VH-VL binders against Large ribosomal subunit protein uL10m (mRpL10). Designs and how they scored, part 33

Target 1, 224 residues: Large ribosomal subunit protein uL10m (mRpL10), of Drosophila melanogaster (Fruit fly) (q9vpl3)
Amino acid sequence: RGKINIQRPKAPHYERARVVAVTQPKYPELPKAKSCFKTRAERTQQQQENPYNEIIAREVRNWLDHSRLVAFFHLSSITADDIFRVRVQLHKQNLHLKSYGSKIIEQAVKNTRYEAIVPLFHSNHCIVFSPDPEKTAALLRIVRRVPQMVLLGGIVEETMLSRNQLVAYAQMPGLHAVQAQLVQTLSQAPGHLIQQLQAHQNSFVQVLDVHAKNQMNEETPKST
Short names: E, the ipSAE of ESMFold2; O, the ipSAE of OpenDDE; V2, 0.75 times the mean of E and O plus 0.25 times the DockQ between their complexes.

## First folded at step 19 (VH-VL; from z4 with heavy chain S109Y, light chain L59R D60F; framework fv_imvotamab_arm2)

Design b5 (at its last look DockQ between E and O 0.23; V2 from the best seeds 0.61)
Fold by ESMFold2, look of step 19:
Structure b5 (fold): chain C 224 residues (1-224), chain A 120 residues (1-120), chain B 112 residues (1-112)
Amino acid sequence: as target 1 above (224 residues)
Amino acid sequence: EVQLVQSGAEVKKPGESLKISCKGSGYDFTRYWIGWVRQMPGKGLEWMGMIWPSDSDTEYSPSFQGQVTISADKSITTAYLQWSSLKASDTAMYYCARGHDIWTGYFDYWGQGTLVTVSS
Amino acid sequence: DIVMTQTPLSSPVTLGQPASISCRSSQSLVYSDGNTYLSWLQQRPGQPPRLLIYEVSNRFSGVPDRFSGSGAGTDFTLKISRVEAEDVGVYYCMQATQFPYTFGGGTKVEIK
């Protein structure tokens, strides 16, 4: 029963990224009425100044191209003073808080592997960019103190990660691209399975250490 | 495997300074919060604050802000709690505890405690 | 600050019988991410606290399955299905939803 269409190419890489983004944990959404009021001025600007959308979209593309860490947030009601304080805290850590209209994001990621992020921007949101994926830990510590910024997920070393995967990434030392891929792979399994795999991994390292020590000892004959 | 080993009991007079320690081992000390918890004699637990050892990012309970200093030396995997001038009311058992992860939704491993006695 | 209130203050129980400890918070412990950062600690006589339950109902590694946690919002319960001699001590709930972190006043479990 051949139900696949062999004549058509496989879905592009961005389709696989969309599937990962769709499996992100669900978070509370702002009431639609509040979001509509907040974004009215941004929508009007975008409609009236359509030629400038490409200039801003190029800015977004530049941030995406030069950022090894990108994090996406739903933004609940927050005062201008509070968000400014958060922006300053983030900036000190080389973390750059930005907000863009959904149409600009759509335009910026068109024909890129990041098209899967577009649905995240149809509600009140913000994005954090950084060239340094080691700053994921600092980002998480800062936003933990800001309940109004609800982490949805992100991109680390060109790998799409869910909220839980970003937290796991921040805890792991090592090569960041490999670490991000490993977290994504392990998170396809239940949390208990992940714990068992980590335990088995540690046990395997211990076996290798004992083996190496035994080989060193066996270079010296044992007398009886 | 994960262990938090605290410095020994202290007997001090009011007005003296004191610095107690908490040494972590068996894990990457720089990627976990270390918190401090006070337990006055016969009383419950009070969270004093916590530190991220990698960059000394510190969060204090308002009840203890300005009364103690929380610090860490990541090179020797040790966190510290210190007073510049002890009071008799500082007599208590002090515990250090490790946050489970960067989000610190709970403390998973606890030190054995350091009894601090401040009298006369 | 979130105030955590535990009841009862003391729970004398016969060996092998169940015990139940209540913890109530002055406001919801549900964080904006949908998670509830409520944990339970055990402090045996003369020992440091020990983690039993995290995020309301998850048993920490090495904790016997006779311990279980439940609850939501502002009301939480720790149950010990069959109390053993080693379970004597004081039990604390703790919230980490909002800084500063706060503990309940404790519930002493003792054998009668």
Scores: ipSAE 0.674, ipTM 0.851, lowest interface PAE 1.3, mean pLDDT 80
Fold by OpenDDE, look of step 19:
Structure b5 (fold): chain C 224 residues (1-224), chain A 120 residues (1-120), chain B 112 residues (1-112)
Amino acid sequence: as target 1 above (224 residues)
Amino acid sequence: EVQLVQSGAEVKKPGESLKISCKGSGYDFTRYWIGWVRQMPGKGLEWMGMIWPSDSDTEYSPSFQGQVTISADKSITTAYLQWSSLKASDTAMYYCARGHDIWTGYFDYWGQGTLVTVSS
Amino acid sequence: DIVMTQTPLSSPVTLGQPASISCRSSQSLVYSDGNTYLSWLQQRPGQPPRLLIYEVSNRFSGVPDRFSGSGAGTDFTLKISRVEAEDVGVYYCMQATQFPYTFGGGTKVEIK
């Protein structure tokens, strides 16, 4: 009894293949677009004072309060498929891509420390949330490959940062690395630091001595 | 001071494997791109790819995809370029360079180059 | 891929005279963030490339004032106001707006 090669199943007989092809349920491609990003029109219709908006606003606040990294993006002509791909990449890094209506964001951040972000949401936008600020570099690298996502700014450890500041943050050495560098610098140049510290003190003392000498020379009456 | 120091010149035969190195110093090696650039004799510069040493995120030029492997060892602040099987056409100067920022708009510091000669 | 075309291929220049190098891209180099990731590099004979200009017009640290970059969109220019003997070499433009990154073919600056 020939070992059924489960890795390369023999193509079914032509008649069976035809029946299978015809009976294969054409699953409508689940509109990938409907589930993740509502169109602006759909978002506007839902923005009627609906109890549902309050729930979503609470969700947004919850994300903001529990995230140590929040990044805001403008979306320019991105397809649902592209968004899905990006979402998957971000998810692999424990980054969560979300999109909300502008009114929902306004409601969510009203009378909160996050109120300053409202102007960022005038157009198509998305937000990336992460509990780990160390993922900033990973986020930026992923987004750099997606020209349709334009970084507007973000919040890192409760501090609002511009785009440039986020980039700078991502490239800053970790606290431990900075400490190590500091220790190395201090260990290699103890003489130079001491010299520099002493140079300022010596310069100050010299200036004071010159001043004192000048005052003494002015007080010596020309005995004529 | 930021420095990139590359391994010495290599003379190889076709079909041999090769791995050349680029050691970074004077900066946090884990927070900057390291790129590789090929320059054939008497020719221009060609971008091969780059790597983020912290997590080995790598981008390749389509022309070099599958032809070379870029890797990094962050523990010794060293990036690598390797061939599984060299060709005569691989004869060139190879430079490593540091990306200035995470968006990688330009290479600000360069290694001295590694000359690879592949001859029968 | 974005094709970078440099002109001229060779630029013989008298010492003390100005030099101009052109770089054209097949596509706009303006990224979605509004930045233009064009850089100029100098390669002296027997040396590795050196960064001169980044983001079209910014001089890199240690680069003399005689070097200037300009341009927008697809057309870019590197100018040397007064060519010195140390300026002999090949100059390259590079785009980093889109992957893969690409270089121009290079322009050789020589002293007449």
Scores: ipSAE 0.801, ipTM 0.905, lowest interface PAE 0.7, mean pLDDT 87
ESMFold2 (binder alone), look of step 19: mean pLDDT 94; pTM 0.958

